# VH-VL binders against q55gd9: the designs that were tried, part 7

Target 1, 194 residues: q55gd9
Amino acid sequence: MSNQVFQFPPYYHKEPFFTIQPILNTRKKQFQMWQDLILQYCRYYKIYELDINESIKSNSVLFNNEKINRKLSREALKSIIDDIIENGFAEWVDKEKEKEKEKDKDNNNNNRVLIMWRKPDEWASLIYKWVADCGLLNTVLTVWEIQNGDDSKKQEFHQLNTTILMKSLKVLEKQSKCQTFSQDENVGVKFFSI

## First folded at step 4 (VH-VL; framework fv_pozelimab)

Design b33
Fold by ESMFold2-Fast, scan of step 4:
Structure b33 (fold): chain C 194 residues (1-194), chain A 124 residues (1-124), chain B 107 residues (1-107)
Amino acid sequence: as target 1 above (194 residues)
Amino acid sequence: QVQLQESGPGLVKPSETLSLTCTVSGGSISSYYWTWIRQPPGKGLEWIGYIYYSGSTNYNPSLKSRATISVDTSKNQFSLKLSSVTAADTAVYYCARDTYYYDRSGWDDAFDIWGQGTLVTVSS
Amino acid sequence: AIQMTQSPSSLSASVGDRVTITCRASQGIRNYLGWYQQKPGKAPKLLIYAASSLQSGVPSRFAGRGSGTDFTLTISSLQPEDFATYYCLQDYNYPWTFGQGTKVEIK
C-alpha cells in the first residue's frame, strides 16, 4: 500500500518481533520496542484510543505485517498494552473510577484503551504556556475552544482527546494555575497568572 | 554511517562527579537503546548501564547508586554522570548503541556501533 | 550475576593458523552471547551476535558456535589484522557481563 505514510522501524519487518519472546530480559526489550512503535504510530495519526477487538478483526497495519505474514495475537497485544499501562502511557477506557461490586460480565471486559504519548503533566505545560503566550490568562476559555478554536490550530494539543485534556487541566488545577467550571456538557476554564 | 563521539573532562578529582556526553551523528537517537561501557587501563570491559531514547534506564548493580544516564533527543545526545568517584573509576569510557538482531533462528541484542572512547583519570 | 570465563587468557599463533577461543557461562544463557574484537588503543568491534550469527562486514573466517553454557569463537585462517583481544558478552540477564578477554599474540 502506497497510501501508508508512517515509517515503520526495521524491527517491524522481523518475524520474531511478532512472537512473545520466552526470556524475560529479551521480552522486556521487545515490549519497550512495541511501546515505542504504538506511541509513535498513534502520535503520527493522532489516535488517542485503540479498540483492541477492532484492531485484531480489521488486521490493523500497526499489529499485522502482511509483507512477512505475521501479526500479534490478541493475547500478545493485551500483554503489551498491560505493560504500557504499568509504564503510565495508557489506561483502560472502560475501567471503573470508583469502587463498586458489579457482577455484569459485559461491563468488565476491557477492550478500549486510552493512549498517552505525552503524559497529562506534559500537556498541562504546553497548554499553560500557550494560554500565557496568547495573552489569555485571567480570561474564560471553553474546552471546545482549546481543542477546536482558531488560536490553537497550530498547537499539538489541537483536537486533543477530551479525557486527556481534562486530566491535564486537573494537573494545572492542583498547581493553582487554573479553575474548571462544569455546566451541562460544556466545561469552562480560567487560567491564572502566577 | 552512524557515528558516536564521547566528550567530557579527562581529569576528575576524588569525591566529585564524572560527567560524559555521547553525541550521535549520521542517524537518529530514536528507537534505540544506548549504553555506557568502561575499561580500566590494562583490564577488561564492564557494562555500566543503558538508556532507551524515551528515558527508561537500567544499571549494573555495582554502579547503580552512583550512576545516572540521561538522554536529550533534541541534541541527539545521551550522557553519563557517576558520583563520588575514586581512583578505581579511572578508565576509558565508551558509549555504544545497543541494537537488536532478528533472524530465522532467533533474536539477540548486541553493541554494533561504538564511540572511540575517552580516558577519564581520577586524581588530585 | 552471570560469570563469563574465557580460555585461554592468552595464546600465541602464526598467520594461517586455526585459532579457537572458549567462553563458559556460570548458568545457561541459551544463545544470548556476542563476540567482540578489540585492537590496541581502539574500541571493541562486534563480530558475532546470537552465538553464531556473523555481523555484516565481518570476514567469514570468524565463526561462533555453542549454546547453553559452552561457546567457541573460531578463526579458521588467522590474518595479521586478527592479532587482538577477544571478549565474549552474555545478554541473557542483567547486568550484561563480559568475559575477562583472550589475547591472541604473534608466535
Scores: ipSAE 0.012, ipTM 0.598, lowest interface PAE 8.1, mean pLDDT 87

Design b34
Fold by ESMFold2-Fast, scan of step 4:
Parts: structure tokens; C-alpha cells; sequence
Structure b34 (fold): chain C 194 residues (1-194), chain A 124 residues (1-124), chain B 107 residues (1-107)
């Protein structure tokens, strides 16, 4: 209700930011800035998946700066996304498709990416604390209830992407803090006291 | 060695337009950002706005409705126009080169070369 | 706008003294901070960019530190030519904003 909009950092308004730099050390710093911008923007608007083709077609403000008449090319964006994936803050939505086809050969099909401004271990910690604080340890919860239930409405992970949530629960399982189980179309989870 | 020099009238009447020019010598205006900064007597520094040599501008929101920065690459000059001036616009006006340092932390802006400044008094 | 607050507003020191001035941002600005020196009647001069990087030609007695919201400029052994007003500037978000200045005066 506040009509708040994302505030872009000053480097977003510098023309060279939108041109991939030829010197490797400079490019690494440029790519770090693109990573920071993409992650901050996605966090602000709760965007867990980006469609590269849709973003370019719609002239998304994230990649198109009308004030300076500069936009990131599709090839540049793909290079930046690859770097973010290498750094562990993103992954292609269909991992199996990535293995079957080289991304360089089929640019248009490898175009949806999962964005993780918090890594699964951070989400795991937030979820476990919430379960403990609400007195829900040793109780069965559904994945749907964690994402959409009334008790989680004020939590940052409310409506968290299912893939990221499942990765986060797997982190807790490895710590013996929960056990997931599947029956029918529902995934249940029981969290344990430690 | 790059040098900047401001020029323009030292006295402007209220409601008139303040016009200043910065001349760049010893180097090219091309491929750089250029900025205007002012300092009212006895006060601190206030950023006015910048221009990239290709014409792209950005302004301090407090001055955006009155400020216009332009560049003339053929003369190696850039200029500031500030309309509807009042006594509050009395200040020393500086032009400066806005350099981004990509070899330090990434893209950090810093004003590495400044003109000597020109005092503009708004008075009847 | 991001507000930059410097402390102290002024200080008195002697040649050879170690001087430290601070700059606080109203929100996190990472390391997007510069320090500028201004002598009476002269234009400011860039000393430090990116919070801690010394500008070419600036004496090594000047050092910047900090990240996020808290920053310092230190002069390890004050020289006669260092008596001036020092300003911090954040370039994290527009509009770019300066601190109010710290005047370093002779004792």
C-alpha cells in the first residue's frame, strides 16, 4: 500500500554496465554487480524464477534501462546467469534438459532459471526456528501448510518456491532436524527437537 | 594532464536562468561522465547531476525540475542551466570528472578532477 | 535520500598527531564511499575511493576503512598541509550525498 518501488543502484545508470567488458578482471567485477542487482530485485518482488525470453520480450526494467537507452543483450544475460549458477545462487529449472542439450546450442529452450537470493541452508534455519517458536516440533506439517497456511503468513518463506523449499527441507534432513514423507499428492514433514 | 575550468556570470537576478560552462583541456571529454556540484557559502557540498559524453543525464531530485546539463563534444565542454533561481541558489559551482573505478571494488564513482569553482551570487 | 553524518564536526590537532574522523550512512552502502579534502578557497580533492582505496598521488598517511554503514578516515601523522575540511560521499544510490564535513584545525 505504500507504493514502494525497487531502488536501482547507481551503477545501473552507467552505460558501460550494459556492455560486457573485454578485460577478464573487469568483467568479473561487472558480473558480481549484475548478480547483486538480479538477486536484490528478485528478493524485493519475491521472484523465484526468471524466464529469459519473456524478460527480453517484455523489456523488463531489470535488463532494460530506458533512462539511458541501454539494455543487456540476450547473450550477455545468458553469460551473467551462467556465472550466477556457478556461484550457487541460481540453477536451470529443468536440470535434466540442461544435461541433454548444450545451452550454447539451444539458447531458446534453456531459458528459465531458478533464483535463490537465500541459499537453501538459510531458508532451512528460518523454517526450523519458526516451527520451534510456534510449538510445532514433533508435529506433522504439510509442505502446502508451510507455504500457504495462516501461521506462516508473516514469514519470509510464505509462498516460497516449492523447489527451494524442498531443497531447504533436505538440508534439515541431513541435520536430523526433520523427516519428509510422501503419500498421495501431499508431502508431509515432521520436525524434531534437538 | 586533464584540467577543468568553469565560466559564466558571477551575478544572476532572482527568477533568471543561471548558465555555466565547463571547459575540459588536456584530454578528451569522450567516454567519461561529467558532473556539477555546488557549495553554498559556509555550507557543505551538494551534487547537482551528471552527464555522460553521449548525452545521458541524471539529476538530484531536489533540482531536477530546474536543472539541465548538456554536452558539446566538439568543443570539449559541458554546461549547466538552472532556471528560476532564488537567493538559495547562491553558491560556488564546481564541475568535475566522474570516474568509475572498476579495478578496485567494481564500479565505484569518484570525482577525480575538479575545476577551481566559480561563485554565483543571486541578488537583485 | 541516504543521509551521511560525520563526526566530529571539527577538531583541533597538532602536527604529528594521529587524526581519525568518522562517517555514518543512514542505510547500508557496502563500500560505495569516497573521501575528499577541501582547503579554504580551493576545490575538493579526491583522497580515497571504494572506502579504502588510495587515489594515485595521495600520501600513504591517509587511510580509509569500513563497510556497510560505518566508515573512518585516518591520518597517521598530521602534516601542515593536512589542515582542511574533509567530506565523505556515498555513491551507492542516487542522489549522491555528502557528509556535512569535518574541519581539522591547528591546535
Amino acid sequence: as target 1 above (194 residues)
Amino acid sequence: QVQLQESGPGLVKPSETLSLTCTVSGGSISSYYWTWIRQPPGKGLEWIGYIYYSGSTNYNPSLKSRATISVDTSKNQFSLKLSSVTAADTAVYYCARDTYYYDSTGWDDAFDIWGQGTLVTVSS
Amino acid sequence: AIQMTQSPSSLSASVGDRVTITCRASQGIRNYLGWYQQKPGKAPKLLIYAASSLQSGVPSRFAGRGSGTDFTLTISSLQPEDFATYYCLQDYNYPWTFGQGTKVEIK
Scores: ipSAE 0.013, ipTM 0.504, lowest interface PAE 8.2, mean pLDDT 86

Design b35
Fold by ESMFold2-Fast, scan of step 4:
Structure b35 (fold): chain C 194 residues (1-194), chain A 124 residues (1-124), chain B 107 residues (1-107)
Amino acid sequence: as target 1 above (194 residues)
Amino acid sequence: QVQLQESGPGLVKPSETLSLTCTVSGGSISSYYWTWIRQPPGKGLEWIGYIYYSGSTNYNPSLKSRATISVDTSKNQFSLKLSSVTAADTAVYYCARDTYYYDSYGWDDAFDIWGQGTLVTVSS
Amino acid sequence: AIQMTQSPSSLSASVGDRVTITCRASQGIRNYLGWYQQKPGKAPKLLIYAASSLQSGVPSRFAGRGSGTDFTLTISSLQPEDFATYYCLQDYNYPWTFGQGTKVEIK
């Protein structure tokens, strides 16, 4: 059978793309192109979290181009990720805080990043429209049903990362379009007509 | 081959908003920067601004308060709106593709494909 | 903003002549310079990018040279179709700025 393969843009095969440019305006364009590539690649393979250390150690094809023998350094990748976070398309994954592990906080290595090729407000709009179009307004749905149910299997948010989904539902709550609540082992949500 | 074509009003009244659209054909709008450039009759070229197909923009500071560039990837189009126009905004407006060339020292941008241009006259 | 100054503003030459146009940047721009040709009533056309690289489809009689602040465009043997205004453009820093143009008129 045919394998579905991500098509890299032409600039991915240019050597300077993998070298952080010293001139600010050129670097801004470079970072925008890296953002585009990372978000499109993650969207294509449904990757919601990246581990920077694993990506660099494994020579991930996203950051290592063996055809031209070029790869991003860890420092370059972190700089690019920081820029994506500033633009609102990513955020560091929070680690649980525990007082008994206070000495571990001395070595706080943020290395896992949540990737959001669609921001929570965009997912919120897509989910709400789907609920309305399917006649599910004013009914109770579970988070599991939104992610894994048969009714959502053809929607882009099917199998959506739980953290991103919860952020998206919070956007709708602030708009008075839904209310979340705990429901025996699952989080329930009721969507309202406006 | 990729081609660009501008469309919009030939005449705009002072204080109104000028709206122009550039249609990209023969190729995808994706993965490129797209730019607007204008030329007053008998004068030189002035860069207005650019948009990356994902929506990121940058503008000439002289026009930033009045200019807005947007992109519609579903229609393969990008557009320019210029508010509060005066006679000084009378010009031929060009859209162009901003492509990337690479050398040993870094990246270089060039406008490799241009629309034919559309004349916009601002008068009462 | 980076100011681009072209010299001369206009020139007259005969077919077969060697023509040189100069462009000077108000600060160092490395090789981030392009040359564009605009024929009367037409859109500009890219001739040279990265100061010295000839765009595909452009005749080899066109050549760009220079780096830093001083740049030249040379037409080794002027042809009738080369009647045009020529512009340099720096793409080193925003805003992108063009020179004022050099009009090449055939005697």
Scores: ipSAE 0.087, ipTM 0.668, lowest interface PAE 5.9, mean pLDDT 87

Design b36
Fold by ESMFold2-Fast, scan of step 4:
Structure b36 (fold): chain C 194 residues (1-194), chain A 124 residues (1-124), chain B 107 residues (1-107)
Amino acid sequence: as target 1 above (194 residues)
Amino acid sequence: QVQLQESGPGLVKPSETLSLTCTVSGGSISSYYWTWIRQPPGKGLEWIGYIYYSGSTNYNPSLKSRATISVDTSKNQFSLKLSSVTAADTAVYYCARDTYYYDSPGWDDAFDIWGQGTLVTVSS
Amino acid sequence: AIQMTQSPSSLSASVGDRVTITCRASQGIRNYLGWYQQKPGKAPKLLIYAASSLQSGVPSRFAGRGSGTDFTLTISSLQPEDFATYYCLQDYNYPWTFGQGTKVEIK
């Protein structure tokens, strides 16, 4: 039988994990462990975007541990997310940065973050290998076919977030391994042998 | 019980790369930080760097340009490479588990399990 | 980097003696200090973490005290197995730094 529930690591049940540590070296390790947990959880459930406001409001199990009655504050979570972004595993989806500079009276906007448990270069390598292995070099594919086609059903990048996929294709373009182009309502891509 | 064992060549020529592996047994490498520490003969201890089981590293600034620590969770191992070695790199090299104590008012790090150490001599 | 200085560098003692070793940090490190015991030819062994917390399995005759810059390790009644070199380690800031060691020798 398939596993449907994420197994949290033991440190998730330790009270200090949910309290921002005052000493820099300890906080750095704490933030690394939060990054690991968030990325593993999102990978398990195929979550490519997190809504910070919704996660806090709904008492998401990722940030709220009812067993020990401990929860990350909104400020703590934002600090952790900022660190993950600095490390290259996340990016803001919305324009929250502009709202930080200009405080609107009624913003009530979602604070959405793109989660990348694999960086675009790693996805790029996986996609290119699959294209080569399937004999699809020098043929035209659509972004939709890569994400939803029958040939990719067993690949980890099946149903990969479009923004992450496009970033990954850009990495390959920089390496002269593919070229993207408009194809009606879809984006087409041709992969080249090296 | 968890045990650590260092392995690798005991003699390295000047300018070459020192390579050591630490094998973790009796427990999982996951969810811990792992560290390398060295001790030149008759001298004190020097921290080299750490790695989290997911691959994140931090190094002593004095060694950062030459040191690389890596982890292989499938083999329950982590490794140290130190490039461009000189006689000053002659030391006993220890691997250790970097544990975090939550019983303290906050997190506190300590090296609770150590390998036996392996002497690496840098000589022509 | 934070410099850790131990005093004395060596001492001679007899079984049953009370031994005190001092460790001083070049700046405040709160309670982020550990004590390690190293016997000749062996790896160091954790005795105390967080300045004063005794590691599981370590005899109660070992006690750590201090905070900020000044720390002590006390062995209330020295036993034959306690003759060793003792190191303090600050884990407050990177790089983590050890004291130079204090050798406890038999009289």
Scores: ipSAE 0.007, ipTM 0.533, lowest interface PAE 9.5, mean pLDDT 86

Design b37
Fold by ESMFold2-Fast, scan of step 4:
Structure b37 (fold): chain C 194 residues (1-194), chain A 123 residues (1-123), chain B 107 residues (1-107)
Amino acid sequence: as target 1 above (194 residues)
Amino acid sequence: QVQLQESGPGLVKPSETLSLTCTVSGGSISSYYWTWIRQPPGKGLEWIGYIYYSGSTNYNPSLKSRATISVDTSKNQFSLKLSSVTAADTAVYYCARDTYYYDSGWDDAFDIWGQGTLVTVSS
Amino acid sequence: AIQMTQSPSSLSASVGDRVTITCRASQGIRNYLGWYQQKPGKAPKLLIYAASSLQSGVPSRFAGRGSGTDFTLTISSLQPEDFATYYCLQDYNYPWTFGQGTKVEIK
């Protein structure tokens, strides 16, 4: 009845899905299917960050199919994640910035990835609509209240990752629909009717 | 058995948007790619584009600026919109399922087709 | 884009004949080729995938051969229901492209 678990699509049980395909056209479709699976799985369980090394070492069910005895290699997963990042649905969380291109190869230093099954623009629209629908325009809210407050409990963005939420508020700021400000140890935000 | 059926207006005026829907029955739209293919009268087949259940699309470059494919999983449907139509867009439009064969790698084929719907672009 | 050229554009044959249709790709496509049959007023039907694999439910008189750039579809003993137009399709690279078609007509 109420014991729900993520249901994997049929292609998750096909051996070639776990082997990087040599033909570019086939590999593009394979990578798109991996993107869709990763985003759907993360949405289902509200997973906003993945640790690639931890996922591989723990034999995460997302990347390890025990039924067919197949799993993604770490390097295959990193290639897939790079593609998802290029498509705008992920970003590296833990990365070296300055001088990486000048001095060395730092592929191994990128291990934590932010997963965005909805892009910041889409979250921005959902949050603004909720604020307007609840009569909260022209009032001050905290980031904490948006994430954890009673009024947002049944919204999809309840407990939204702070980095993604801040990116979404930045989208609204560029549209002159809100203004963020520091309030002691909290971030406050005021949403405007335009 | 899975069946596909196209629907939409049979006549569209030049410069307007052609809009077609494909309804999937007898199976889920999930886990497959879905495609649109057209055939002008007396001519061969032209691939328009595909969509995956999650919304990912790819288009024939010749139509990319005008074509939009979308999916509505709650209705088990996917749709084609083609803007700024001309007489050259007069064709029978087919929807089809893109199936994968795994015994020799990832081979694609269109295993199930709708019956097709004729769209005439005329004033 | 990969250009697919079929030969002949049309042919006339009698029931019981062996019919061979050819398809040539403008570049190597390995075995990423399908064959489709289309009867007047109807949607195309998949016959062969991966150049040589017979689709379930398709009669064994249909056979595909070839790899790289040169491909053939053979009908070993033509039946009345086989008079149709046949198309090859490469699924190696986007955009996916069909040949121009080969019409098999009764003599």
Scores: ipSAE 0.006, ipTM 0.516, lowest interface PAE 9.7, mean pLDDT 86

Design b38
Fold by ESMFold2-Fast, scan of step 4:
Structure b38 (fold): chain C 194 residues (1-194), chain A 124 residues (1-124), chain B 107 residues (1-107)
Amino acid sequence: as target 1 above (194 residues)
Amino acid sequence: QVQLQESGPGLVKPSETLSLTCTVSGGSISSYYWTWIRQPPGKGLEWIGYIYYSGSTNYNPSLKSRATISVDTSKNQFSLKLSSVTAADTAVYYCARDTYYYDSSGFDDAFDIWGQGTLVTVSS
Amino acid sequence: AIQMTQSPSSLSASVGDRVTITCRASQGIRNYLGWYQQKPGKAPKLLIYAASSLQSGVPSRFAGRGSGTDFTLTISSLQPEDFATYYCLQDYNYPWTFGQGTKVEIK
C-alpha cells in the first residue's frame, strides 16, 4: 500500500516543459501545467513548504527530470511560483517567523514558499464539516488537537501547516462559525452551530 | 515547406541491424521532436520512438532493447538502428515530425509531417 | 500499454453520406487523441489533434469529439477523396498507441 509513488503526467517528460516558453499564450498554458503538477505533487506527499534553493541544489525530482536530463532553472521556478502566488495557491513564507534562517542564508530573501493545494476557505469547510460530523460543535479544541490528535488522523488536514490552519480558522471566524482564544500554551478554538 | 525523406537498405538479413536515415529539408531540425513509426504489410501503425534535437530519446518498450535513434543536427538528419532483426520486422518505416500543442491537459503530441515511407524486407 | 480499439473495422459508404468512426481507450486519456488518414500506398496524414482540433488545411467536414475513453471522428458529407483507412492515436502515456484502423470503402 505505502509503496505507491506519485505518477508524473506525460508532459513532465517533454524537454520544453523545463524552459520558459517565449510565446505568451504558450507560456500561460505551461505555467498552468506547472501549477497543477506542483500542487498535485505537494498534495500527494503532504508538502506545505518548498525551499527553492534547496530544491534546485538537491535536484528534487519535482524540478529535475533525470530521464530526459532536464531541470528548471532557479529563475524559471521563481517565475512559476510568482504566478502560483498571483493565482492564490501559494505565499512567500513570513520572513519574521524565519528570521534565523534568513540571517544564516546566502540566498535571496524569497526562498521559502507556502503551498496551498486547497485555499484557506476550502480547508475551513473541511475542518468545520469534521467538527460537526464528530459532534464537537460548542466544545473547545486546541489547534494542536486539530493537527495532531488521534481523532483527526484520517482527515486530509491532519498535520496541516499551522499558518494555513490559522488562515482557515480566520475564514470561519469571519463567518461566525468559530472563535479562537489563548488556552495555556496553545491556541484554542470553539466551533459554533449556525 | 518542410519535407522528410527516408533512406537506407530495402533488404536486411535476419540477425543483422536495420539502419535508416531521415533527411529533413526546407526547415531546421532544431527545436522539434522527431519520430519513427512502422507498418507491417497489411497491418496497422506502431510507434517506435522519438528523439529531441538535443539527443534525448524515448522508445516503445517492445523495441527498446533493439532500437537506437540518433540525431545529427549538422546534417539535418536523424536515424534509426534496429538490431537482431527477424521476419517480424518487415514493414514500411516512416519518419515524422513530432510536434505538440498546448492545452489545459498538457502537451498534446501530433505527427504533422511524414516522410513517404521506405519498405524494409527482412529475408535471406 | 493503453489499448486503442476502433469500431467498425470497416464500413461501406456512398459519396454524400455521414460517416462516424469510434475509438475507445482502455483507460482515461483526457483529450490526448489524434486522428490520421491513410490512403493506399501513402503516408498517414494528421486530421485532428487534441481530440477535437482541426489541423490546418483539413476540410471542415472532418470533426472530432470526445474525452476520457470514448472518441468519435465524423465526416459530415463523404467526398471521393475520403475513401481511406483512419487511425486514432493516444499520446497520453508511453508508448504512444494506435487503434487498429477503420477502412472506409466505396459502396
Scores: ipSAE 0.007, ipTM 0.499, lowest interface PAE 9.2, mean pLDDT 86

Design b39
Fold by ESMFold2-Fast, scan of step 4:
Structure b39 (fold): chain C 194 residues (1-194), chain A 124 residues (1-124), chain B 107 residues (1-107)
Amino acid sequence: as target 1 above (194 residues)
Amino acid sequence: QVQLQESGPGLVKPSETLSLTCTVSGGSISSYYWTWIRQPPGKGLEWIGYIYYSGSTNYNPSLKSRATISVDTSKNQFSLKLSSVTAADTAVYYCARDTYYWDSSGWDDAFDIWGQGTLVTVSS
Amino acid sequence: AIQMTQSPSSLSASVGDRVTITCRASQGIRNYLGWYQQKPGKAPKLLIYAASSLQSGVPSRFAGRGSGTDFTLTISSLQPEDFATYYCLQDYNYPWTFGQGTKVEIK
């Protein structure tokens, strides 16, 4: 079947899961469980960016449990996201664009977050292996072809978010395994044998 | 039904590293905390540390400098290494699942599933 | 570290007796206390969590009470399979600490 629904873990249906726990050690466990849930959910549905305001406003099932009538507050969700960022699995999208005055320095304006259930290093390895396995080393590919082409259709990185893909290609460039360049309105990439 | 099984050498020489593995069967290692507890012969229980399946750890301060807990999700296993062992480390070592309960007081942790235990003797 | 002290260290009882075991914490731990049963040569088994909540599958003759520093485990009518050593565990602060154990023996 191609129609399947994400299976939430049992703790998702427990009221205290949606309330930030007062004891530090319990809160650390709670935040790890939220990280796991968010990353697994996003991986399942191929969600690379979350809009915090829209998720709260729309009562997204990820953060709102109608069965027990509990949902995360905006403040609680932001605290959890900050922890995920500290662990290297997320980044604020908005902060990179707006570096003006006191409000953006305090992260008060941040709303969109990039979710990375695989870090750029891991994507880099998967992409390079695929290029080598398909005999495409020393040929030019476009970023579009890596994301949308027929040759990548069965790969997990098919339809990969462009920001994450570019971060992954930078990892490979640092290893001298590829070189990116402009190709008309597309970004081109040549992968090298090592 | 979820079951846990400890494995590793039953005899370790003083100053060497004690290495034990816990294999989880009948269920996934994912989404749970996993713990090591030991019991010297004729004595009580001592908590060693825990690991979340993603790799996050916490240790008993009395053992933190010597203990390392790791997890291998592909093998459905987690492991304990205890360095610089002495005769005082002779004990039955248990692995257990650390679960969470929800009552009116909020969040509470408990060890709901245990391995059978494995005796490790430290002697020359 | 929080010290957990159990009393008595051992007791002798007969089938049908009411048995009470106490556990005292060196500081307030709210209701973050569990009780475990260990039979000779076997791994411990969870009986009670959150001071008073009975684990599924555990007989109703087992009851936990208390909060803060003073806790009790009561077995209302002791059965042959209940002869074992009982441990309390606080999960309020790390490191988690067990009491020294109370051995319940046949008279």
Scores: ipSAE 0.061, ipTM 0.643, lowest interface PAE 5.3, mean pLDDT 88

Design b4
Fold by ESMFold2-Fast, scan of step 4:
Structure b4 (fold): chain C 194 residues (1-194), chain A 124 residues (1-124), chain B 107 residues (1-107)
Amino acid sequence: as target 1 above (194 residues)
Amino acid sequence: QVQLQESGPGLVKPSETLSLTCTVSGGSISSYYWTWIRQPPGKGLEWIGYIYYSGSTDYNPSLKSRATISVDTSKNQFSLKLSSVTAADTAVYYCARDTYYYDSSGWDDAFDIWGQGTLVTVSS
Amino acid sequence: AIQMTQSPSSLSASVGDRVTITCRASQGIRNYLGWYQQKPGKAPKLLIYAASSLQSGVPSRFAGRGSGTDFTLTISSLQPEDFATYYCLQDYNYPWTFGQGTKVEIK
């Protein structure tokens, strides 16, 4: 197997990339480039949640470039994350997961953010295709089996974050392609043929 | 070296959609912004819009209701569709790379590589 | 939108002459300005970015100056290949806007 590290794009080594640009046009492009970098990095390492305070404290390579001695400030990172959330690729994590109450950015007390480099619709399509291809339609699967089972080891959604997986199953449920059910804290799902 | 080449029909009927494709060769489409610019015969240059390789777009407000730019990273191509065309849309259409410069002048954009341009005539 | 006005709209010059082209922005754009050269039937070519930075491969006789609202492109000793139309472009705010062009013609 390859033993390789994430390859940062050339703009990662430019000092202005780490400072919020004062000109709106430049800042808009800067934020788009930060979004793509964060999403690509998280996809490469299968990171579904980021802790902003821990990332800053640990000088995470994602936000700290030792080669040029530049790093994002906490405020800069927060602004970038807010933009990614606005674009639909991230969501603030709270202690009451599964509640869809709107969270104003100024009222966010949690420093953890869910990163969705694929939106729930894309995961839903991948999961449904796999279930159909494996002949598992009209059988009961557990969320654990989808995430950790031997049959899903070759799938991109193997070890997918539970919150994202549940969001993806809700997409399929709205399409009448599955039904989820819980007993105690076990979650089962039955997928239907169309 | 990186080269850009426009392609598409040279004649489009009024009210129809013009469709142009820009093919990037000699380098990757990834990590760059790409743009469309047009020039009516004998007149100056007008910026149409841009696309980032991940799909994010912005357009000149004068064309926003009719223009759509898309990208296909697997083919190393990006495309322009302009709907409801009239004779006023007759122009040479250029694709170009939007690059960043980082030096004592700061972070600045410029169009460093251009296609040769393709003339689109709108007539019946 | 930011309006870019070039002056003169055209000028006639001889080989060896010093040529000056001016570009004015309708509002402050700092140094977010580029200069482009276009020869008949050809695509524009980047000469100057960030108001004063010379693009790689462009002859040193081309120089850009200015900031804010007033900008100048100077060709210190005009060569035969320099007869062309020159455009300024502001990249401060969307939409990107070009000046109307300055045609440099043989005298």
Scores: ipSAE 0.161, ipTM 0.670, lowest interface PAE 4.4, mean pLDDT 88

